VH-VL binders against q9lss7. Designs and how they scored, part 31

Target 1, 226 residues: q9lss7
Amino acid sequence: MGNTSDDDKILSYEDVVLRRSDLDILNGPIFLNDRVIEFYLSFLSTVHSSTTISLIPPSIAFWISNCPDTEYLKDFMKPLNLRDKDLLILPVNDNSNVEVAEGGLHWSLLVYYKEANTFVHHDSYMGVNRWSAKQLFKAVSPFVSNGDASYKECTDTPQQKNGYDCGVFLLATARVICEWFSSGGMKNRDELWFANVKETVPDLVNHLREEILALIKKLMSESVSK
Below, E stands for the ipSAE of ESMFold2; O stands for the ipSAE of OpenDDE; V2 stands for 0.75 times the mean of E and O plus 0.25 times the DockQ between their complexes.

## First folded at step 7 (VH-VL; framework fv_gevokizumab)

Design gc3 (at its last look DockQ between E and O 0.70; V2 from the best seeds 0.00; counts 0 for: pae O 2.04 > 2)
Fold by OpenDDE, look of step 7:
Structure gc3 (fold): chain C 226 residues (1-226), chain A 118 residues (1-118), chain B 107 residues (1-107)
Amino acid sequence: as target 1 above (226 residues)
Amino acid sequence: QVQLQESGPGLVKPSQTLSLTCSFSGFSLSDSGVGVGWIRQPSGKGLEWLAYIYWDDDKSYNPSLKSRLTISKDTSKNQVSLKITSVTAADTAVYFCARYPASTFDYWGQGTLVTVSS
Amino acid sequence: DIQMTQSTSSLSASVGDRVTITCRASQGISNYLSWYQQKPGKAVKLLIYYASSLQSGVPSRFSGSGSGTDYTLTISSLQQEDFATYFCQQSYSTPYTFGQGTKLEIK
């Protein structure tokens, strides 16, 4: 994670401020950080502009999962109106230290689909975030369902080939699911997005960093022209 | 049950090409996320990663040996092959194939000894 | 390349002992570390992955810890079948690299 003190701001997109170091992250064999993940989730939210889709920022997901006060959490969750959402995209991080905002080392994806009333966890590294995902599930479930939502691990989740692309897999998976949802969602009672993820994500992750970089550069150029 | 088994010539002459085959069961290289790799261990030494191949035919080689290594798969036969060209005494080792779903090797073969000698 | 160092090449212990084996990486590997057990004539066995995740079927007496560059394999109560050589391996980036191994011998 780049030293923020001398790290130039390069782009403001929605609520995210990207810095020069974020470009370096995308160019190198480096873990995606919260900012890059948040940025692309925000972008996906813009592309899939539905009031029923909610892509939760990493910081918010982390807070929900680790909030020590149930009453505070209730208040915090009110403006999110999660009960009105048909699809929730929740990034999962393995950070166990609430005092350290960026202490996590592995990213995965928790998805809630209202029609099926189910949470699905996608982990690209042998389910190492299973505990964290379940923790988040337990924290979020009361606010999206009547406590009867199911939880499952997607066993056919594409697996990463290195130690730094977990965030890329998260974003790729999120993208595929959002596209799936926007195309009509579940066509039959038995088939969610699993096949789409299995088929599409392995190839998508190979160029997603480059695509995100290109997107950022484009947005930067547009920002300067304004 | 996941199983892997290495097969090789046992003895290879210097400058020749070493051909190894890994036969496996209990999984398929058509499965997303699954890879098979080769690791070797010279006598009394540590383990050295050589190469891997994934279900999508993505390949990677140890840079130190890249010019001499060729990895391939036959999904229909559940086999992965490794070729090492221009072998020398330094290539004498036990050669292992292993499955790895996420860059960690969760199942290994028993290994096959290959000796390079004139 | 990332260098993996197991400073202890050999360790003697008795059944019932608590044993700790250390592994150091030349750079941060973000918990992408696995521990393996090797016995003569047997297939190498994965014990721990992602620094602390126990592989299915591995006894709970095995545990992994660490972060950054420093990692530890712990056997809480050594059993007779645990005398073997143990290797760490980083899965952060290629080329994948292994430690030189720690041979655990009976005292």
Scores: ipSAE 0.115, ipTM 0.719, lowest interface PAE 2.0, mean pLDDT 92
Fold by ESMFold2, look of step 7:
Structure gc3 (fold): chain C 226 residues (1-226), chain A 118 residues (1-118), chain B 107 residues (1-107)
Amino acid sequence: as target 1 above (226 residues)
Amino acid sequence: QVQLQESGPGLVKPSQTLSLTCSFSGFSLSDSGVGVGWIRQPSGKGLEWLAYIYWDDDKSYNPSLKSRLTISKDTSKNQVSLKITSVTAADTAVYFCARYPASTFDYWGQGTLVTVSS
Amino acid sequence: DIQMTQSTSSLSASVGDRVTITCRASQGISNYLSWYQQKPGKAVKLLIYYASSLQSGVPSRFSGSGSGTDYTLTISSLQQEDFATYFCQQSYSTPYTFGQGTKLEIK
């Protein structure tokens, strides 16, 4: 539809369609929606193009954690080939109601690293998503191991100071972990990426909205050319 | 076991600088990924947030008092300090420090009364 | 600045009663709402954060609910030790602001 509106399509990137309203979200002190989250995770997939990294879209992670039928879950998970992955990046949202289309109010991050056989949860607001993260961990663990993976709550995760930047912390943390993995990974089984996250994420979150907005504008300019 | 304790002068003359110290144990600003904040309460009144300082030295001040406030930390001593310049009777209150993991305050000191009186 | 208002300044209740204390924000705060308890001569105690998350060591008779601009603290069966003043705080953006308090008194 070519009529002017607040929600005109501005960019098609991989499987994500961004709208004009998504720029407003990035430009203001506003909670990031699932489209912006998925867009940047898809971008990180192209930057860290490895067959052993999987960055799971928000809608997929939510569905996995809330699927009531174990047989249907097995069929859904099979084509994802998660056993072949060395690093999984899984966004966590506190939406518990499958019947309501709207997402929850808080984003966090669950990460699986195969070499340590460990899931790590990073929550930028006082561990509020711990139970949602544990549901996702329990649902995914059989498909990356034999259900024997460890779970760790990272209590040193940088904390947000407002109610609208949890998505920014999710994306910043995911980016730092992808960079860590692409640079060779494993330091110590007890350290992993934790020092890198602690040292880098606080400063990155101050600029990440700006960086994502600039990235979208750059991609929009490139998509107009033949 | 997280514990915080405020110390201050008790009595301060108008126009002087009020200096407060928060001493804490059970966490460290070098290792814990948390901060310390200051909140005050005038007698029989509500609570007013003043400032925080985070482990990475990120700071924020209540805009209504910003020009008068200075927060600082001494990580090696497990202390956080707050200074309020040019005090008036309106600054008479109980002053609390509290642990600040994020935009809320999960452990508080018992408070210290500061009276501004000539 | 986000103004927080508590609908009543004081409530009278008896041991065993179900008590509800309400808090309204001047704009949506997306569940970034904390509840505190203050007793005379004691440190302030965090009860609830993120609207409904119970702080460690807080009895399960305390619960929080609400969304958007309207939030509620509930004490399901009031105990002797629960007579205190209760404050809400928006944790959404600086400056962090508190409600004026609701004093819960013996009826």
Scores: ipSAE 0.654, ipTM 0.852, lowest interface PAE 1.8, mean pLDDT 89
ESMFold2 (binder alone), look of step 7: mean pLDDT 92; pTM 0.932

Design gc4 (at its last look DockQ between E and O 0.68; V2 from the best seeds 0.00; counts 0 for: pae E 5.5 > 2)
Fold by ESMFold2, look of step 7:
Structure gc4 (fold): chain C 226 residues (1-226), chain A 118 residues (1-118), chain B 107 residues (1-107)
Amino acid sequence: as target 1 above (226 residues)
Amino acid sequence: QVQLQESGPGLVKPSQTLSLTCSFSGFSLSTSGVSVGWIRQPSGKGLEWLAYIYWDDDKSYNPSLKSRLTISKDTSKNQVSLKITSVTAADTAVYFCARYPASTFDYWGQGTLVTVSS
Amino acid sequence: DIQMTQSTSSLSASVGDRVTITCRASQGISNYLSWYQQKPGKAVKLLIYYASSLQSGVPSRFSGSGSGTDYTLTISSLQQEDFATYFCQQSYSTPYTFGQGTKLEIK
């Protein structure tokens, strides 16, 4: 009778269990949930299988932002080996800042690139997550550098057209940055991936729901065939 | 600094095509993710969204007016144009253009009055 | 279409008053709600976006609040230049719709 008893599991991928309702979310004009976001970030981790890239799950990024005890944070972060990472992809949600908003309704992306020693924030809705992104930057920076990393707000990040596609922009931006990095990365320290994001993300977000849906169906079919 | 300005004919006869131009400065419609839209306000009435056009030529129209609307851009001139065919007295309004990043209208023009009268 | 309702079409107030203007959406809009100020002969100004985020250059006496379907614009201490018409607008899904406006007049 409950939604969990009626909402069949359709795919187990890494640590993510997808359900029937997740397909409906992808088909509709509906806010992407944590499961779809985590699924696609895990998929990108598989595609970009370098040990120097880390795409952090939403639940982990949330915990890092909200850990009340500095010593527990240190113990939690140490095994993640963040100093070994050249590219770090962190989802940002406004639910991690109770003073700014109640309940997480907006997704954005914080990216660390070691060669530039810089965190860059991409927000598809007028920089609404800037405070949350800065808090996550402050929590993570000591574990990727000596606390001397720069923070940059990317002010010309592609902007969403509606109130439900922020998760799609997060995933599209993450994908473009991973592709940029895997293709050689920095050629111009002043530009990084910014031109690629500006040029590619607007078109990608128009099709990404369909691509993720097709990917899930393909993986479901491969599970049956194997 | 971002500025937008509308220009139009002022007076249009019924059944004609209304042509409006939005000229802007301080940004480019060649910037990824940027769009410009049109909103109108009949005298003493509320605001009605009409259309927008994106940097990649993606377009969206108010469904109730879609068959009569055409939006276009000229990126070299920093202009966006709107045409409304077969106008009637119901199309009498102040017409605004506005910049539309992230589904909110952050900068608006001053507006231009168009009167449809025989 | 998402209907936006401002229950009061006009308000009278004096300089120094605290004023609230309300806006109700016909369905949840997840804080994708903007407030605009319109004065005769001037460009419309964005005041608040994402329900509570203050646009750059807008005085701090303006604030926004609300969630779900119910949203409020507050002017904490009304100034002479604040007499205007105020519109809410949902930016959740097309067609983007506006409230009918609330005209704030000198008492």
Scores: ipSAE 0.157, ipTM 0.664, lowest interface PAE 5.5, mean pLDDT 85
Fold by OpenDDE, look of step 7:
Structure gc4 (fold): chain C 226 residues (1-226), chain A 118 residues (1-118), chain B 107 residues (1-107)
Amino acid sequence: as target 1 above (226 residues)
Amino acid sequence: QVQLQESGPGLVKPSQTLSLTCSFSGFSLSTSGVSVGWIRQPSGKGLEWLAYIYWDDDKSYNPSLKSRLTISKDTSKNQVSLKITSVTAADTAVYFCARYPASTFDYWGQGTLVTVSS
Amino acid sequence: DIQMTQSTSSLSASVGDRVTITCRASQGISNYLSWYQQKPGKAVKLLIYYASSLQSGVPSRFSGSGSGTDYTLTISSLQQEDFATYFCQQSYSTPYTFGQGTKLEIK
């Protein structure tokens, strides 16, 4: 978690308010928080401006997964119109305490691809979020399919080399998948984005923090000029 | 079945270069995310991480020994090598190689004892 | 570097006992902690990863817990084959570091 001593607001982007401490997170060997992840997912949404792609914020994904009231969840899900989406990007966190915000320590990615009617989980650390991903799958599946969507773990998911880049892997993977989708998606019935992820994500994660920082700085400069 | 086996000279003289080889089976270092690392253990002491090499040739060394360590791989032979230059008595240890899929060593070799002595 | 401390270097126990081994990190490691078992003449064995995830093939009597800087390995009912040395290791950042080990001996 970022240093509370330097928590000045530095940028408002869509529904995300970044703070100075978020820059520190990006600069250091520090676990990415919900805000940074949400910010970049929002950014990806703007880059891939399709009404059929939905990148779900971490807080929303968490709520969906942990909502104790089925009726409430139904109402909550209505405005999301997930049935109309062709691609869903869902961040997964291992937070088991619904009363504690940002209590999780590991990020992974759950992806739904409508054409294949399948959920794919990408975990960069030995599948530790498998349970959490399945819970989210169970919660979301009724709202995206007729309950017949498949779930699978991507066994060829690139693995992280440290304990603080899981969020980076999440974002990198999300980016690659969005790019894959925007380029035409499935070319044949048997090939999803797995090869793209395997080939591209390992290199992308090496500089993604810097890229995100540069993006934030750029956006900050633009906001000041307005 | 994943297996790793260390090989070394057993005895090395001070100031010489120690060469170690890890031969493995049951997996490939061409697989994304996979690495092989070296760990050593002096007699009666704890484990010390030395280095790792990933499938993409990414390497990392323990900073305390970085200047003396060189790790390399031969993917076609399923081998990883470690060289330690300018050895001293302090380098006497059992040397292990281990598979490292994700910041965790899930399979280890049995180790090879290397003694540095005149 | 992150220092890993196992305050107990040796522990005596009997078959059937509940055994707890502790490990402390010099800083938060966000559950990126693994436990290993070492026996003489045998390959080191991974028991637990990510603080509480049981490695495939490891008996369920082994469990891991903890958070932040403090972690625990628990053997619910000690078996004869469990007498060994146990090490913790942080995988949070390089250089990866190990605890000094806890030798579990027969009482």
Scores: ipSAE 0.753, ipTM 0.902, lowest interface PAE 0.7, mean pLDDT 94
ESMFold2 (binder alone), look of step 7: mean pLDDT 90; pTM 0.902

Design gc5 (at its last look DockQ between E and O 0.01; V2 from the best seeds 0.00; counts 0 for: pae O 4.7 > 2, placed apart)
Fold by ESMFold2, look of step 7:
Structure gc5 (fold): chain C 226 residues (1-226), chain A 118 residues (1-118), chain B 107 residues (1-107)
Amino acid sequence: as target 1 above (226 residues)
Amino acid sequence: QVQLQESGPGLVKPSQTLSLTCSFSGFSLSTSGVGVGWIRQPSGKGLEWLAYIYWDDDKSYNPSLKSRLTISKDTSKNQVSLKITSVTAADTAVYFCARYPASTFDYWGQGTLVTVSS
Amino acid sequence: DIQMTQSTSSLSASVGDRVTITCRASQGISNYLSWYQQKPGKAVKLLIYYASTLESGVPSRFSGSGSGTDYTLTISSLQQEDFATYFCQQSYSTPYTFGQGTKLEIK
C-alpha cells in the first residue's frame, strides 16, 4: 500500500501532486497513471501559455463524457470558455463505468482545432477507444461549435508496441500538436499536424519517460514543497 | 486485399544462415503504425515469436535468439527479410510472416517450411 | 517472460454446442490478449484482440472475455467450419508469447 506521511509527496505543480511512486512508474515498463498524465498536460499548458489552448485534465474529460444530465453539462461547461479556444486537447480513457474504483486500461487523444472545425481522434492501439472518443466528441462539440464540427479518426496514428505505453503516446502526440499549433498551425485542412505526428512521435516515445523524469527532478530542485 | 507470402530455401544445412523473405501487398511500411513480424512453429508444436520491424525501422527480437537474428525491410519493394545464423535442427519449423499493428498480428502468410538437415 | 497456459490441449464437441477455451497468463496483461484460429495449410486468422474486441469479418458467434490473468474464448454455437487449433497470445510485452494451443475437433 502507500505511505501516509508528507515524505511521500515529491512535487506540487499547479493543481497536481506527484508522489515518489510516480517516479517509479516513469522508470519502469508500467502503465502511466492519471497523475503523471495530468502533470505533463499541465506542464504543456505552461510551456504553450496561450489563452486559446486548453489541455483538459483526464478527470474533467472523463466526467464530461459520462455526465448523464445534458442541462447540467451546459452549466458546467460555461466557465471553461471552450468557445474561445482554438486548440483543445482531450485525453480519452476506455473505462466507461464511473462506479468502478480502478482507472481505465487504455488512453488515447481527442483534439479539436477550431480553424478546421474538426475533432481528430488519435488512438495508438487499433482504434479501441473509438466509442469513448465519440461520446466525448458528442458531449464537447456543442460547446466549441454549433454542433457542426467534423469528426475524423486518424488511421495512420503511430501505434504502440506493448500494453503499457498508451499514455506515453497520448502525451507525445499532445506535445507535437501543441508545438505544431504554436509554430503557426494550419497549412492544409487534410494535412493539419498529421505529418508532424508521423515524423516525431515514434522517436519521441522512446525517450519521453526519461524526459518527464528529468523534468520532475528539475522542478523538485526548484521547489521546497514536500 | 492484404496478403503476405513467405519465401525461403526449404532445406538448409546445419551451421549455415537461413534467409527468409516476406512479400506483401495491400499495405505499405510507409504508413505509420504498421510493421511486419516473424513467427515460427515446429511440427506439432506451439507458435514462437521471432522478431518485428516497424515502419519507422524500430526492431525487436526474441531475446532467446537475438544474437542469431537480423530483420530488415525494403519499403519500396514491400519486403521484409529475416536471417537466422548458425542454424541447427531446432530451427526446423514452418515460418510465418504477419502484419503487425500495435502488438498483435492481424494478417498472416500461409507459412513456408524450412528443414535443417545435413 | 510471460507464460501463457491453455490447460486443455484438445476438445471434442458437436455442431451447435457452446465451446469455451481458456488461457491463463503468468502475470497481469491488462487485456492485451489476442485469439487466433489455425487450420492446416491455411493462413492463421486473428479472431479477437484486446481480450474482447472482435476482428472485422469474424462471425459473431466468437467472443472473448476475461481480465487480469484469466481469459476465455467462447464459440456460442459451434459450426462445422470451426474445427481448428486456437491460440491465445499476450501482446503486453516482448517477447510476445503464445499458449500451446487447443485443438477443437467436431464430432
Scores: ipSAE 0.480, ipTM 0.791, lowest interface PAE 3.0, mean pLDDT 87
Fold by OpenDDE, look of step 7:
Structure gc5 (fold): chain C 226 residues (1-226), chain A 118 residues (1-118), chain B 107 residues (1-107)
Amino acid sequence: as target 1 above (226 residues)
Amino acid sequence: QVQLQESGPGLVKPSQTLSLTCSFSGFSLSTSGVGVGWIRQPSGKGLEWLAYIYWDDDKSYNPSLKSRLTISKDTSKNQVSLKITSVTAADTAVYFCARYPASTFDYWGQGTLVTVSS
Amino acid sequence: DIQMTQSTSSLSASVGDRVTITCRASQGISNYLSWYQQKPGKAVKLLIYYASTLESGVPSRFSGSGSGTDYTLTISSLQQEDFATYFCQQSYSTPYTFGQGTKLEIK
């Protein structure tokens, strides 16, 4: 592990260790990195503690998508028991370099909903991650369905107006979908979470960075008190 | 109850290596998020941060002293050690070890005085 | 390195007084500031962390405030046991640095 003399550890949460630089990312007009995204997804997982919801860390999603060995992937996927999940949240990154874990420039969200047996891709930047999302879909689909799951692009996905909030849109969308699911999910066979995302995400993204920062502060405080 | 205690030689000759040990109880350095650091205070002067070590063996040193400092841990013994090479009179100080969670030193040892003299 | 400045090296006050100690950083430290109390022969005690969070077991008469580069420790009603030296410390970036301390003395 590299010397962190210039980037202090500030919080250990589940399997994530946040650093000073991560807070800087949250405070600045900088795109979210894997650690921040993983952290918040982990947090959402604790809030929505249903055994039927699975929020997949960025690193795992990336590995699934880029795994060159199908047999290895099968073994890797076995303990995840994705067939037993009703909702799957998968971050998508446009990283094309398998040797570099954090080489991507854009984040989007792929969601699987078992009741509808459908994958939905949410991209806040004109669908630039469509290819990456489809690759992940192809890799994951055999482990969640009998290969008959559908894939859809959500055309009404709120769009970012800058070049750095794609991760925020991902997290906001994930949050809304988890909340939707926890509130009862699909009431009508034809209506998923699209309306909720369209209505809620545009406002949520305006303050989500601040909210995440506040959360981290709180967790830091609690950590010291123990 | 969290407790830390420093131990050292008391007196060290110039150019020699100073070895310090921090023994602690009430917590484990195997716990995620926990670190232990060293701080010193020359007589009549302010506090100076020296180094810290985390549960995962990640280390950091004060850049001004980095070349002379080595911090290590023995998790099984609940000990953290600090070595300072090529000591001079400027290294005369009270040396403290402290627990370092969440960007703060929440528990301190009483300190141990180290005098560098010929 | 970030320099921490406590402009007041010593302060005289009486029991019951409201006391304020200031600390200034050479750059913004985003509330990564802690306040410590030091008494002779005793272990340094953490009072406030993250600029305004009171450490467990610390009396409520202690409070911290501030943002950016300027921070304040306040003792609302000074008690006899509060006469000590107080230090601020930034944990925004390494090397971590401390103020020079403010000695609170009995008037």
Scores: ipSAE 0.025, ipTM 0.610, lowest interface PAE 4.7, mean pLDDT 91
ESMFold2 (binder alone), look of step 7: mean pLDDT 92; pTM 0.930

Design gc6 (at its last look DockQ between E and O 0.66; V2 from the best seeds 0.00; counts 0 for: pae E 2.7 > 2)
Fold by OpenDDE, look of step 7:
Structure gc6 (fold): chain C 226 residues (1-226), chain A 118 residues (1-118), chain B 107 residues (1-107)
Amino acid sequence: as target 1 above (226 residues)
Amino acid sequence: QVQLQESGPGLVKPSQTLSLTCSFSGFSLSTSGVGVGWIRQPSGKGLEWLAYIYWDDDKSYNPSLKSRLTISKDTSKNQVSLKITSVTAADTAVYFCARYPASTFDYWGQGTLVTVSS
Amino acid sequence: DIQMTQSTSSLSASVGDRVTITCRASQGISNYLSWYQQKPGKAVKLLIYYASELQSGVPSRFSGSGSGTDYTLTISSLQQEDFATYFCQQSYSTPYTFGQGTKLEIK
């Protein structure tokens, strides 16, 4: 958890308000929080500007997964128009307590690809979020398909080397998949983005924190100039 | 089935270089996410992590021993090697190699005893 | 470095007993904790990872719990083959560090 002592607002980006403590998180061996993840997903959404790609904020994904009322969930899901999406990026967290915000300790990524009508879960730490991912899958599936979407774990998902980069792996994987999709997506019926993820994510995670920090600083400077 | 086996000299003189080899089967260091590392255990003491090497040749060393450690891999032979320079009696231990799928050691070798003595 | 402390170096128990072994980290490690079993002449065995995930092939009588800095390994009903030394290890950051071990002995 970021040091709450220095929590000044530093940047507003789309619907995300970053704080100074978020910079500390990015600089240190610290677990990425919801805000940083949401920020970068929002950024990716702007880079890959497509009406058919949806990067779901962590808070929304969590709510979808843990919503106790099916009718409420239906109403909540209506404006998201997930049936019209070709690619869904869904962050998964292992938070089991709906009453506690940011209570989770591990991030992973659930991806829906409409063309293949499949959900793919990418976990960088030995599949520890498989339960949470399946829960989210079950909650989301009725709203993206006719209930016939498949679910699979990507066994070739790059694995983290520490206990604080799971969020980085999530974001790196999301980036690679978005790039894959934007480049034309599935070239044949048998190959998704797995090779791309396997090949590029391990290197990307080594500098992604720095890249995100640089991005934030750039955006901060631009905001001051306005 | 995943298996690891350590090999070493058994006895090393002070100030010499200790060379260890880990031979493994059932997996490959060409696989993304896979690492192999070394852990040692002095007699009657706890376990001490020494170093790891991953499929992408990423290496890390215990800071307390970094200056004396060199880890390398031969992917084609399914081997990982560790060298420890300038050994002393304090380096007497059972040395283990282990597989690291995710900063967790899921498979271990049986260990090899190395004694540093004049 | 993160220090791992197993306050109990040895524990005596009987077959059928419920046994708990504790491990404390010098700082929060966010559930990135593993438990290992060591027997003389045998390879160290991974039992639990990520604080509570049971490794494949490990009997269900083994379980892990905890959060923050404090973690526990539980054997619900001790079997003869469970007498061994148990180590905790943080996988949060390098250098990876282990507890000093808890030797479980037959009473």
Scores: ipSAE 0.768, ipTM 0.903, lowest interface PAE 0.7, mean pLDDT 94
Fold by ESMFold2, look of step 7:
Structure gc6 (fold): chain C 226 residues (1-226), chain A 118 residues (1-118), chain B 107 residues (1-107)
Amino acid sequence: as target 1 above (226 residues)
Amino acid sequence: QVQLQESGPGLVKPSQTLSLTCSFSGFSLSTSGVGVGWIRQPSGKGLEWLAYIYWDDDKSYNPSLKSRLTISKDTSKNQVSLKITSVTAADTAVYFCARYPASTFDYWGQGTLVTVSS
Amino acid sequence: DIQMTQSTSSLSASVGDRVTITCRASQGISNYLSWYQQKPGKAVKLLIYYASELQSGVPSRFSGSGSGTDYTLTISSLQQEDFATYFCQQSYSTPYTFGQGTKLEIK
């Protein structure tokens, strides 16, 4: 919560409520928060409206990775029915210290593709989330396969050039992978979406903040008459 | 093993163009997600970032020097070049090249001294 | 531009001492901070990135900590080869900027 003059609700989209301060985040050279991340992942879910694609909200992925109780995790995961999904998009967050959560978060992306039975981690900053991604992989793998999925660090992932665009790289990578999947998916087990990500994400990240802003404004105008 | 080596003229006269070359081994700018940057250290002063060039030819320059800087690469020779036009005594420094992943400089050359003097 | 300040320009210590070197950013940099070691006539060496990640090949007596605007480099038991100048650098936004350095000298 905050001052209602500066942080009024501007849009309700699915389960996400965006505020005026979220527009300021997108306009500036500052770190994307979990609301903007969740909003755009939710938008990708509606654009790629397949029952076999699941884009997991940041809060859910964080909880799964940090659940201390194996039995509680089983109960939580059961209704998600992840075994029916062909593509999972899982945001990864640096969870090293709640003390620095506001200023110390790093976003990366873990992706499961059932046809290859493989988890792939994309990290735009020198693999610093590799341990968090491995933790999430270990938590999720039993619920998408018989625990036999392979894990791959994609070392050729486009790298950020500043400290505030990791969320933009996450969203750009997720978008390219969803587009790849929706256009037919795997042509070669060893290549997957890697060429598409390498070719498209560097240019996309230069414009994605503007695109998300335009999208939010369009959705706001569509919500004026119910 | 990643290694970088700077090459430069040693002595340059004021108003001339300073040309520097970084030759490197242990990585390539043709197939990897990395780049090369230039940093200088004027005598008795701290480090100053000048520019970078990334494997996809993305470039950035320190705004205080941008009008005078040109960075380029030759991926087939594993070289990156920096030119500084219209040099003055203020450009006297040790010049380093360094490998540039994700805004961090993880491997540096030994540096080359360039003196601007008439 | 983000200014990086190392308030101590020189520091005297003995072999075996625990040493801390501090660095302050003019704004939050979200742990995008690196520490470098410089010795005369040698290549500059990366020690720490992302505030606390130890670079490969760096002795475990080096560690980094901090958040927001305030960061520290710690050497837990100083060795003869650790006498050098230490720089912090923010990697949050261009122009990338360095602290002015802290020279660690034998006492």
Scores: ipSAE 0.480, ipTM 0.782, lowest interface PAE 2.7, mean pLDDT 87
ESMFold2 (binder alone), look of step 7: mean pLDDT 92; pTM 0.932

